# Miniprotein binders against q9bqp7: the designs that were tried, part 3

Target 1, 240 residues: q9bqp7
Amino acid sequence: VPQNWFPIFNPERSDKPNASDPSVPLKIPLQRNVIPSVTRVLQQTMTKQQVFLLERWKQRMILELGEDGFKEYTSNVFLQGKRFHEALESILSPQETLKERDENLLKSGYIESVQHILKDVSGVRALESAVQHETLNYIGLLDCVAEYQGKLCVIDWKTSEKPKPFIQSTFDNPLQVVAYMGAMNHDTNYSFQVQCGLIVVAYKDGSPAHPHFMDAELCSQYWTKWLLRLEEYTEKKKNQ

## First folded at step 1 (miniprotein)

Design c1b
Fold by ESMFold2-Fast, scan of step 2:
Structure c1b (fold): chain B 240 residues (1-240), chain A 84 residues (1-84)
Amino acid sequence: as target 1 above (240 residues)
Amino acid sequence: DPREELIRRAKELAEKGDVEEAIEVLKKLIEEHPDDPEAIIELAKLYAKIGREDEAIKLLKELLKRYPDHPEIKRLLEELERRK
C-alpha cells in the first residue's frame, strides 16, 4: 500500500454538465517549474522488468537499423505521434473548418484508424491542457477530456505500428491516465469530476483503433499503483 | 541470452508437435525466471493449443495484473475468451 494515500476522486465535484461550463474546450498552458511531470515520474521509476524489456527492444532495433537508423526511427515515431495529436486537437476543436478536418483525415493512417472511436466522442471539455496536483506535487499535459459513449473520460491517444508495437510505454498508459485524472479532479482551474479513462491505440496502417475503457473501479486500482510510483520518485529525488 | 534460446527451442519443439516437451522447457524456465513475461505468454499459447484453454486464460489473467496494458496478453486473452 502507498505510505501517503490521497483519493483520486473529489466528492465535492460532479460529472454532470453545468450552465456555467465554458462553451469552448479548456487549454491551460503548462507552467514550467521544478514540479515533476507524470511522464518524468513514470520514466524514472520503471520496474526492473520494464527496464529489461525496453533495453531488449532497443538492442534489437539498433541491431536491425544501426545507431543512426535507430535515432532516425525514434525521431520519426515521435514526430508522427506529435502530428497525430495535433490533428486530433484540430478535429475536436470547434474552431476547425470542414475543409481543415478533411485535410487532416487524409494526412495519416492513424486518423483513419480512430474514425469509429471519434463517432462516439462528444462534449469535449479540455484539449492539450495542463493539470497540476497541488497536494501531491506533480503536473501533466493531458490530451483530451470528453464524453465517450456518454461517459466523461480522460482520453489518451496512442500510436502503434503493426507488427512492431512500442513496448516501453504500454504498461504505464493506465497510470498516466489516472495520474492526469486525479490531478484534474483536484486542480482549481477545472470544476468538473472525471471518473473514467480511455486509452485509444491507433495504427499506422489504418486498422481499427483499439479502445481500452477504464471504469471508476479500475481507475481506483491504477491510482494506487500511481501513488506507489510517485512515492518511489519522491524517495529517489530526496537521495540526490 | 540463455532465456531467449530456451524460448526459441520450446517454440521449435511445439512446431514439430512435441508440445508436452515444449511445455516442460517453458515451465523450467519460468521456475528459474518467474517474472519473464515471454516464457509465461508462450506457455499460455501452448496450453490453448492443446485444449487447456481455461488454464491458459487463468495464466494470462494473472500476467495481465502485472502488465495491465500489454498488447499481446490482451489480444490472446480476448481471443481465448471469445472461444468459450
Scores: ipSAE 0.000, ipTM 0.089, lowest interface PAE 22.4, mean pLDDT 78
ESMFold2 (binder alone), alone request of step 1: mean pLDDT 79; pTM 0.749

Design c2
Fold by ESMFold2-Fast, scan of step 2:
Structure c2 (fold): chain B 240 residues (1-240), chain A 113 residues (1-113)
Amino acid sequence: as target 1 above (240 residues)
Amino acid sequence: TEEEKRRIEELLREAEELLKKGDPEAIKKAIELALEAVRIAKESNDPELIRKAVELLKEVVRVALEKGSPEAIERAIRAAEEVARIAKETGNEEVRKLAEEVIRRAEEARKRL
């Protein structure tokens, strides 16, 4: 796929705030089940190495915890991640929606972990918001779009129980971020341009989160890799 | 039993022939045969047969890891996990530790690819 036919950045958009930008962060609901999501594309185009590592991890966990224990463990990890994202949305939103549910979410180790990152986050434009690439026909649900240290970023929040991120998401995190970025930049529901990414890995024990900043050049490099994964997904679907 | 002993010896012979062929598909088959031998040996409750089957599996896994093909490494990891599961059922912690070590080495080999 020629990269110049599907650029990550939209020449018709500015990355600077303007008077028409919403004062309240956008939260567009995710729709359409038939259009592939970013996570679906990545899951269906994993490398042989990624598949083997994931399967090994699953089998080892099942061996240690049993099938029911493994299901409970993965459900708890999913729930913790969901609550972490809900807490972040509440913290970054002027509407304080978290207070209507459970303030204990604000006291988790993961929230403690990201405090130093949050101090550098401002100008929130979107939270838990759906994006769709109109031309490439994929969708996603991004976590956050905000300025980090003065740069407008697609921010992806990750949780990890250990100092290193979960191995399944480690390799594809940059692809996920640029896929959301490219979609947002070409989605008619949004008017601004994002050129940077940020992956934040938060730790359960409250240890300081690790920020992985992606400048425009790095985003462009990963965009090329994302386009290859999307092409692979499309070809596999045709050959089903 | 005599039948189980004969079956294990047949599996070990077939696995050795496949290892001599040395191609990736033959090595995958050798892993399956060695694993089947381990399962039968466990049922026989014969310590010497169990030792022979595990030793063959160790050798087959070693050859699979040296070949470096993703499919062979995947089979080796699965075989080691199966042996660890069997060891856990029988309470043999030493066999489980050996299987975990093999899995660790296979994962290191994957990262080199």
Scores: ipSAE 0.000, ipTM 0.086, lowest interface PAE 23.7, mean pLDDT 73
ESMFold2 (binder alone), alone request of step 1: mean pLDDT 73; pTM 0.687

Design c2b
Amino acid sequence: TEEEKRRIEELLREAEELLKKGDPEAIKKAIELALEAVRIAKESNDPELIRKAVELLKEVVRVALEKGSPEAIERAIRAAEEVARIAKE
ESMFold2 (binder alone), alone request of step 1: mean pLDDT 74; pTM 0.692

Design c3
Fold by ESMFold2-Fast, scan of step 2:
Structure c3 (fold): chain B 240 residues (1-240), chain A 113 residues (1-113)
Amino acid sequence: as target 1 above (240 residues)
Amino acid sequence: MDEIEKLFEELKKVIEEAIKAIKEGNLEKALELVREAFKIASEIARRLNDPEYVREAAKIALEIAKVALEAGLPEIAKEAIELAKKILEEIKDKISEEERKEIEERIKELEEK
């Protein structure tokens, strides 16, 4: 149980459209800050098991590809993920007067993979937007807030490269989603409530993406785990 | 807790030495070290009810097999593959279908070289 419990949902907010809501998706820039990001908190509080497996995975990849080959591989995975996110932001933006010179960003196995998910996405409220939890003191950059099959979700787009997986097995993706959700629900830059999450895993070969929907109850369960990770991070920082 | 922490430190040291042996081309020593790692990882998995460390030993065994094949040492590669199969058998009911297939697929790829 976390010592400093705080609710994920804001009782003063609704997930229904409000007259004060902007007609275009919000894109609050992420400011450099001493306040830790969701990603940093999770990286600094990995379990001993996660750290061990990640380090062994790195060593095995270096043995297989060489040190330079490993750096090239991880750089390529990062670049592909970045391009995928840029393409999704372009697709989900309200105006299609976006540069047609970026047409190649819209062509990839990953984009093909998510087509069936995108058909069910509408009512986009935020894209590549910064969130800050003023009370719990953390920040993040979320991918997307939109309706998925009629439910307002924090949507996180993930890429999976085959045949070589980037990392082994333990993912903190649900924790990332609920951390963004809790921050947004209490961030004064936003006026609405999000209660659901969606993790979409896209595949390089164009195979249909796998959606992992998180309802309000599941989000609440992961929120408690996120609070424990944040508490652990804060204690670590006090100790240096 | 102290006993589990000692087992974890021992496992880390043995795996580090195995990786070093692979880099040095001493694959027989690497294989022996992975067998030792498997024993320690199995004890940790039993105490924590967590097969992840044992699964990691299987992956290192497969890496030894790959390096052995590339070095023209098929006998060592065969021993490493058999060790990986033995390790997989011990944990196959404790890992996901996807995790099991990943290891099985790698075994098949190496056997076809």
Scores: ipSAE 0.014, ipTM 0.444, lowest interface PAE 7.3, mean pLDDT 80
ESMFold2 (binder alone), alone request of step 1: mean pLDDT 77; pTM 0.709

Design c3b
Amino acid sequence: MDEIEKLFEELKKVIEEAIKAIKEGNLEKALELVREAFKIASEIARRLNDPEYVREAAKIALEIAKVALEAGLPEIAKEAIELAKKILEEIKDK
ESMFold2 (binder alone), alone request of step 1: mean pLDDT 69; pTM 0.574

Design c4
Fold by ESMFold2-Fast, scan of step 2:
Structure c4 (fold): chain B 240 residues (1-240), chain A 96 residues (1-96)
Amino acid sequence: as target 1 above (240 residues)
Amino acid sequence: DPLEEAKRLIEEAIKSGDEELLRRAIELAVELAKRLNDPEVLKEVVRLLIEAGEKLGSPEALKLAIEVAKEVARITGDERFEELAKEAERRLEELK
């Protein structure tokens, strides 16, 4: 159990729409400040094994592609991911017409990969929106909050070159999703509650994306692990 | 603890030929495989799945061993998992 436990869900909130909900998806800008982001907490608290796995992957890629090839590869992966997120935000935004969307953003294999998932997504409430947990003191920028197959979810869009049919293939992504969920559920800028998560792994070749749905019980399990990572981050800061 | 429980269930399934115990052991192994940040635990899980698959004639266990080993090898570049995947593939072919 974490030393400073806090609940992921807010009993004062509902996942149902209410009169105080905005008529358009929220997009609260992320403010730069001294409060750590979810991604920074996770990066700073990687286990020795996680660091080893990442370094081994980097070394393998460098051996295969060379130093310059690895830099080019990494740059391209970053750019493709950025464009994929921009395309999804455009597709899910109700305020844009089809002719106003960038044609190049909509033509990637990644977008083809997620078509069957998008058919089940509706009721978008937030897109590329900042969350802050005032009590636990962390911030984040989530991709999307929407209904997936009738359940309100924090949705995280990921790109991958290789198949990831199991949730274990997504590393810290479940922790990232629940961290955003817990922050949103306690952030005064939002009025609703999210109890489910969805990690969608899209493929460059257009192969069908793998959805990893996280129900309330699974989210609660990962939330405890996130609290432990946050506690570790806080302790490391005291000792530096 | 979970790894020791998985070992115990697989050993018992092998001794008794109990398909239900094997199924429970595979379920526990899947939970352990969700821990991609612990390669020593994953290596032992893969080895147990290969042993169970070979001794009990379970294509399901061998296919899972192949998938887990290949994914860990891809992420880590650890050649030990590449060899485990090849071993599991050979065992699966022998079951035909």
Scores: ipSAE 0.000, ipTM 0.119, lowest interface PAE 20.2, mean pLDDT 76
ESMFold2 (binder alone), alone request of step 1: mean pLDDT 73; pTM 0.643

Design c4b
Amino acid sequence: DPLEEAKRLIEEAIKSGDEELLRRAIELAVELAKRLNDPEVLKEVVRLLIEAAEKLGSPEALKLAIEVAKEVARITGDERFEELAKEAERRLEELKKR
ESMFold2 (binder alone), alone request of step 1: mean pLDDT 72; pTM 0.605

Design c5
Amino acid sequence: SREELLERIKELIKKGDKEEALRLLREYIEKYKDDPEALIEVAELLLEMGFPEEARKVLERAKELAKKTGDPELIEKVERLEREIEERS
ESMFold2 (binder alone), alone request of step 1: mean pLDDT 81; pTM 0.754

Design c5b
Fold by ESMFold2-Fast, scan of step 2:
Structure c5b (fold): chain B 240 residues (1-240), chain A 89 residues (1-89)
Amino acid sequence: as target 1 above (240 residues)
Amino acid sequence: SREELLERIKELIKKGDKEEALRLLREYIEKYPDNPEALIEVAELLLEMGRPEEARKVLERAKELAKKTGDPELIEKVERLEREIEERS
């Protein structure tokens, strides 16, 4: 199938972000379906090289920490990431108050790390919200859609621990962002157009987070790569 | 757009029109200065044209951007190309 028949941007939607439409929900819960999720597609279509690099990282960490130490390390990283996302949802939600959450969680090093980024974030339109691509038949749960420095972005929040940073747990962060973007742009539950992405890496020690901005051109490039992964997934599923 | 311009540059290199290819490569860098994939492609073509020092300069910028995107595939492409430049310079 020609990739130009499934564009990332919706030609029927405005290129100019207007004020939030009150009829568009801020959060749509993800429901279980036969339709594959973005994370499932990516997990089942990892390249041999990606698998090799992940395994090499795991072996290196096990050598350094021991098997029990590695298990504890990965569990702690996962829990910290989960709490970081919960804190950001609370901070960015217009419907929640800071006093409803653990104040120490909201003051964590990761939250301090992203303060400079958050100052440039406004016009929140979606938080922890389900997206579905109506035509390509995949679903996902995105972290955030908001304006970053005046541009509407799909924003993905990541955590990293210093001095030994977590070697990225997923090789497909940009693919994940554009998959959510394409789905949202073609999901009838939403009315706006997103053309940019932002991956934010926050640090445990409070060091300034690194923003990785993806313009429309870069998003289009990763979209073609995402379509190939989706096609690969469909072929593998049909042959099993 | 970007891919079409890149194919035109590759054709010019294949035909031996190195001056026109170099002119378009400079336009390409100016149009896509913050795109790591584009800069990696420019570095590859400069290396093919026997300009390893210029390729190295472009690749330094691509490396900074690739690390910021967090895409390990892009990081690997940069590291592979750095090795090739070093071997040929």
Scores: ipSAE 0.000, ipTM 0.100, lowest interface PAE 22.6, mean pLDDT 77
ESMFold2 (binder alone), alone request of step 1: mean pLDDT 82; pTM 0.778

Design c6
Fold by ESMFold2-Fast, scan of step 2:
Structure c6 (fold): chain B 240 residues (1-240), chain A 107 residues (1-107)
Amino acid sequence: as target 1 above (240 residues)
Amino acid sequence: GPEEIERRVRELLERAKKAESPEEAAKLAIEAFELALEHGLPELAREAIRVLEEIARKAAEEGNPELALEAVKAIIRIAEILRELGLEEEAERAERLAEEIKRELEK
């Protein structure tokens, strides 16, 4: 059990739409802060297994592509992911809040991959929006908060070269989702409750994306693991 | 996909069983183990250890101590990898298996 345990859900908040909720999705900018981001906490507390697997993957890729080829590959993966997120934000935003983008940003295999998931997404409440857990002192930038098949979810969009049919194959993605969820549920900039998560893995070739839905119980289980990672980060920071 | 990786791991293990040199057998089994770990397939990673145990015991039965010893060394190398990954319980289990096989080979 974490020393500074705190609940993921806020009992004083509801997941139901309120008349006071904005008609346009929230997009709160992420500000530079001394407070660590979710991404930084996870990167600084990777397990030995995760570090080994990442290093072995890097070595294999460098052997295949060369050092320059590997750098080009990773840069291209980053750019594709960025464009994918920009396209999704454009698709999910009301047209009046974003001036139309006529570029081929909306045309990609990744967007084709997620079409069947997007059909089940509605009631968008936040897009590319900053969250801060004021009590646990961490920040993050979440991709999307919307209803998926009628359930309000923190939705995280991922791109992949290889299929990821199992949630375990997404490594820290479940922790990232629940960290955002817990922060949002206790962030004064938001008034609603999120109890579910969704990780969507999209494929470049347009093959159907894999949705990994996380119900409230699963979110609670991953939340405890996130609190342990946050505790480990805090301990390591004190000892550096 | 996962089926392709599982197939590749099993192919490496079958090649290990049929390898003509002790060094080749050990190399293929370790490669299979690493591939299974890289793709989050712990059951297949354990299968690689079981295959090395099978190779060692068969080699001992056939009077091939060099192959048996090489298989034991491969299990020890796998234990080292597991320990580096922080999987201490699994590492200890592999180390105990290697020691048990070594003791059986000395009889």
Scores: ipSAE 0.000, ipTM 0.208, lowest interface PAE 12.4, mean pLDDT 79
ESMFold2 (binder alone), alone request of step 1: mean pLDDT 84; pTM 0.816

Design c7
Fold by ESMFold2-Fast, scan of step 2:
Structure c7 (fold): chain B 240 residues (1-240), chain A 95 residues (1-95)
Amino acid sequence: as target 1 above (240 residues)
Amino acid sequence: SDEELIRRIEELLEKGKLDEALELAKEALKRAKDPEVIKRIIELLARIYEKRGDYDKAIEIYEKILKEIEELPPEEREELRRRIEEKIRELKEKR
């Protein structure tokens, strides 16, 4: 168990919509802060296995592409991911029509990959929105909060060149999702409760995206692991 | 080097020196840390045991390797596990 345990769910909140909920999805800007981000905490507390895997992938890519080729490849992957997230935000925004969007974005392999997932997404409540856990002192920028198959979820969109059929193959993604969830559930900028998560892995070639749904029980399990990572980060910060 | 060991195993296999190929393959597998190298050695072990007609021993070795690869990183473990499970299925079909 973590030394500084805190609940992921807020007993004062409900996952049911109410009249005070905004009619347009929330988009709270992420402001520069001394408080660590979820991604920073996870990056600084990677396991030895994760570090090994990342370094092996890097070496393999450098052998195939050369150092300059690897740099260009990683730059392109970053840009494709950014464009994918921008396209999804546009698609899920209620203010825009599908015909007004970039036709190239609609014909993207990644966008084609997620079409069957998007059919089950509705009731969008937040897009590219900042969350802060005031008690645990961390911040994040979540991709989306919406109903997936009738369940309100924190949804994280991922791009991959390799199939990810198991949730374990996404490594820290479950931790990222529950960290955002816990922050949102205790952030005064939001009035609702999220109890479920969804990690969607999209493929460049348009192959069907893999959805990894996380129910409340699974979220609670990963929340405990997130709290341990957060404690590790805090301890490392003190020892510098 | 791992590449040199693999080359030697292939040469012994080609010459029909199956016992020597097997011993060298076991030694190479014990020393290998690269999942791609491990995969190639496992494939050579399958070929050695198939040429010997020892399908049960081949299956036993693959089952032991499946247990050992649980210690490898998840991404590399899944790829290797799938390949080994496929080989076990093929060998059981031949017995």
Scores: ipSAE 0.000, ipTM 0.085, lowest interface PAE 23.1, mean pLDDT 77
ESMFold2 (binder alone), alone request of step 1: mean pLDDT 77; pTM 0.600

Design c7b
Amino acid sequence: SDEELIRRIEELLEKGKLDEALELAKEALKRHPDDPEVIKRIIELLARIYEKRGDYDKAIEIYEKILKEIEELPPEEREELRRRIEEKIRELKEKR
ESMFold2 (binder alone), alone request of step 1: mean pLDDT 75; pTM 0.565

Design d1
Fold by ESMFold2-Fast, scan of step 2:
Structure d1 (fold): chain B 240 residues (1-240), chain A 80 residues (1-80)
Amino acid sequence: as target 1 above (240 residues)
Amino acid sequence: SMKTVRIEITVPDEETAKRLAEEIKKLAEELGLEVEVRVEGNTVTITVKGDPEKVDEFLKRVEELLKKLGVEFKIEEIEE
């Protein structure tokens, strides 16, 4: 059990809208700091099996595509994910901030993939917004906070191609979501409580996206695992 | 008296299915259970056989893992 254990939910906050809540979704900019990000903590505390499988996948892809081909492939995967997130931010924002490029972004197979999920998304509270857990000393940039089927969720949008480049990130996605949730619930820039998570896996060919809903109990279980990963990270940092 | 259980798991892709199958197989072997694993596309089918107490322990751990991963699964006891 971590010595600096902290609860995921804030007893002084409600998940219901109140009169002081902003009408426009929050977008707090991520500040550069020595404080570790959620993604860095997870990357630095991967299991030996996760590291082995990732390296084996990289070697296999390099043999197939060459080093330049592998670099191009991974760059394209990253770019597709970035464009998908930009398109979703545009779709979910009350006012569109992107320009003429948006029309091409909205026509991707990934956007078609998530249409049925978006029909159940409303009451957007935050988009591409920074969170910081001041007590536990970590930061993150979450994709979206909105109601999914009437429940306020931290929503994480994922893209998938056949085969997936980073299989281990699929298993750490719940940890990423609850880490953002715990940070937001204790971040003074936010006034509301989030108790649920949603991981949405979108497909390039437009096949229906898979939603993975996490209720409060499941989030609490993953929060305990996140605290252990965070403790492992801080221990490793002290030994460097 | 041996107990036999089949678990069918649906994940987003074939590579995830293969990895999940290997992790669950190791858990069954650690508990001293007979295990058979089949991966077909994005579906993993695991059949375990052994002492009822060990099978129940295996099911508890696997169910906890799958619920935490947020994947679809079905568990069925097989009479043989």
Scores: ipSAE 0.000, ipTM 0.111, lowest interface PAE 19.5, mean pLDDT 77
ESMFold2 (binder alone), alone request of step 1: mean pLDDT 85; pTM 0.806

Design d1b
Amino acid sequence: SMKTVRIEITVPDEETAKRLAEEIKKLAEELGLEVEVRVEDGKTVTITVKGDPEKVDEFLKRVEELLKKLGAEVKIEEIEE
ESMFold2 (binder alone), alone request of step 1: mean pLDDT 78; pTM 0.732

Design d2
Fold by ESMFold2-Fast, scan of step 2:
Formats: sequence, structure tokens, C-alpha cells
Structure d2 (fold): chain B 240 residues (1-240), chain A 82 residues (1-82)
Amino acid sequence: as target 1 above (240 residues)
Amino acid sequence: GTKRIRVEVEFSDPEQARRAAEEAARLAKEMGAKVERVEIRGNRVTVEVTVESEEEAKRIAEEIKRRLEEQGARVEVRVEEL
């Protein structure tokens, strides 16, 4: 149990749309200062198991691809993920904003992979938008907030390449989602409440993406684990 | 040998561009790179840094790109041999 517990949900907020909600999705730029980002906190508080698995994967890949091949592989994985996120932001943006961003839309297997998921996504409220938890003092940049099958979700888009998936902190993905959720629920730039999460894993070969839905109960469970990671980060920073 | 990292950033707000340029320069310096040039033209920023190691150049380039993209910027990074 974390020493400085704080609730993930804001009892003063509703997840239902109201007349003050903008028709255009919010896109608040992230302003970095001395307060840590969600990704930084998670990166600096990896468990010994996470570090071991990542190092083991790295050594195996270097053995197979060589050092230059490994760097090229990881760079390509990163670039594909970046392009996937850019394509999704364009697809989910209103027609008016899309006219201003006339870029070449990458039609990849990843985009084909998520078509089934996108059919169930509507009511987009935020895209590539900054969140800040003023009380717990952390920041983040979330991918998307939209209704998935009628439920308002923080949605995080992930890519996976078969048969050699990039080993990422997949066990940290739920923590990332709930960290963004808790921040948004207590950020004065937003007026609504999010109680659900969705992690979408898209595949390079176009195979149907896997949606990992997180209901309010599951989000609350991961929120407690996020608070422990944040506490560990704070203690490590004090001891440096 | 010495590597040059060129970061080109575009924001919708000139003030955000200025803040991002300052952050990128500070981050590069903290990671051991020499900041050669910072140029702001409206909402566009160009940051040019040099470092002695190819490994450090790639690491610094990736970190700068990640942080600036987290701020909603359009970022292009180039690593060049000097």
C-alpha cells in the first residue's frame, strides 16, 4: 500500500458529455519543467525482473542481428510506431483540422489491423494531449480519449511485430494508462471524468488488433501500483 | 569521430517553440553534447549540437526527439558525420 494514497477518480466530475464540451478534440501541448513525466517515472523505477528481461532480450537480438542490425531494428520499430500514432491522430481528427494537415497518410498493416477497433471508437475528446496531476506532481502526454463501445476511455495505441515482437514494458502499459487517467481527472484543463482504459495492440501483418479493455475496478487496481512506482521514484530522487 | 545532430522542430505557437528550443539545448548539454546553434524562426526551431561519440549522438537524438514530440511538436532529427 502506498503511503501517500490519492483517488484515481474525481467524485465531482461526470463522464457524460455536456454542452460545454468542445466539438474539436483537445490538444494541449506538454510543458516540461522539474516535475517528472509518467514515462520517466516508469523508466527509472523498472523492477529487477523488467531490467533482467530487457537485458536478456537485448543480448539475444544483438547476437542474432549484430550491434548495427539491432540499432537499425529498434530504430525501425520506433519509427513505425511514430507513423502509426500520426496516422491515427489524422484519422480521428475532425474533417476541418484534417484539411490543414494534408500529409501522406501511411497505409500500413498496423492501420489495417486496427480497423475493427476504430469502428467502435467515437466521441473523441482529446488527441496527443498533455495531462498534469497537480496534487501528485507528475505530467504526461496521452494518445487519445474517446468512447470505445460507448464507454469513455483513455486509449493507448501499441504496435507489435510478429514473429519477433519488440520487448517493451508491456506490464507497465496499464500503469501508463491509469497514470494519464488519474492526471486528467484532476487536471483543470479538462472537465470530464474517465474511468476506463483501452490498450490496443496492432500488428504489422494486418492481423486483427487485440483490444485490452480496463474497467473501473481494474483501473483502480493498477492505480495503486502506479502510486507505488511514483513513491519509489520520489524516494530514489531524494537519495541521489 | 565528431557527430553533428540537427533537430528541426515546428509548433503552432512561437512561444512554445522558444521554450522547446531552450529545453532541447539544456537537455543536450546535460547529456554531454556541445550546443553549436539554436535558431528560432517564428514557430520553427533548429537546434544543432555536436558530440564525440556516434553512440552518444544517437542516444541524445532519440531523447530530444522523444521529449519534443511529447509536447506535440513535429520533429525531424538528422545525425551527420563531421
Scores: ipSAE 0.000, ipTM 0.062, lowest interface PAE 28.3, mean pLDDT 75
ESMFold2 (binder alone), alone request of step 1: mean pLDDT 78; pTM 0.729

Design d3
Fold by ESMFold2-Fast, scan of step 2:
Structure d3 (fold): chain B 240 residues (1-240), chain A 94 residues (1-94)
Amino acid sequence: as target 1 above (240 residues)
Amino acid sequence: MKVLVIIEVDDEELAKKIAEKVKELAEKHGVKVYIEVKGNLVIITIEGDPEKVKKVLEEILEYLKKLGVKYEVIDLSDPEEAIKKAEEFLKKLE
């Protein structure tokens, strides 16, 4: 249980849209500084088991692909994910640029995979936007805040290739989502309240994406776990 | 030291311009550079003495910032950075 508990939801904020809500999705740039990011906190507080499994997977992949092959593989996975996020940002943005969309961004099977999910997404309020928890002192860059089937959600987009990795797909993603949610709910740059999360797993072959919806109760449960990870991070740095 | 720089470009002329500038900077500082163009991406691997690689990287990033292009830097010789990037990749796997 965390010693320094803090609520995920802000009692001073409404979860319903109002006339003062911006009509254009927010895109606040992330400023890198000494304040830790959600990703950094999670990476630095991995369990010994998670570190062992990740290192084992890395060594196995290097053994099969060689060091250069492994680097090419991981770079390709990263680039596919980056392209997927950029395509989604473009699709969900109500604004058009004069710049032609990169055809490569729209040709992936991942985009075909999420079509069914996208039809249920509306009321986009933030895209690729920075959040900061003023009191708990952490920052993050969330993918999307929008209504999914009528519920305002922090939405995290994931890509998945055919399952051959030894590592689980749910690796800290729920914690990442609630960390962004808690930060946004207490960030003065935002005026609304988010109570739900959505993790969307898209597939390279275009098979239908899997949505993992997180209601307010589930978000509160993962928030407690996130607070424990943040506490562990703080204690670890204090003792070094 | 080995560093990977991934750059997103709008057209082939810009990709060529970036590749030529990177080769120029690599020669200036005596580091090895490998450049690949994949679609709209320019992928650069810089390898050499740590101090020289850091200097070349600084100049490359300054140039890229002036061009206003999107880029990502991965330090392949830093175990923590490599693990962090691998973890980010794994979070995107099902």
Scores: ipSAE 0.000, ipTM 0.131, lowest interface PAE 12.1, mean pLDDT 76
ESMFold2 (binder alone), alone request of step 1: mean pLDDT 78; pTM 0.704

Design d3b
Amino acid sequence: MKVLVIIEVDDEELAKKIAEKVKELAEKHGVKVYIEVKGNLVIITIEGDPEKVKKVLEEILEYLKKLGVKYEVIDVSGDPEEAIKKAEEFLKKLE
ESMFold2 (binder alone), alone request of step 1: mean pLDDT 74; pTM 0.673

Design d4
Amino acid sequence: DKVKLRITIKAKSPEEAERIVEEIKRIAEEAARRHGGEVKVTVEVRDGTEVRVEIEIEVPPEAVEEIRKEIEEVARREGAEVTFEEE
ESMFold2 (binder alone), alone request of step 1: mean pLDDT 72; pTM 0.688

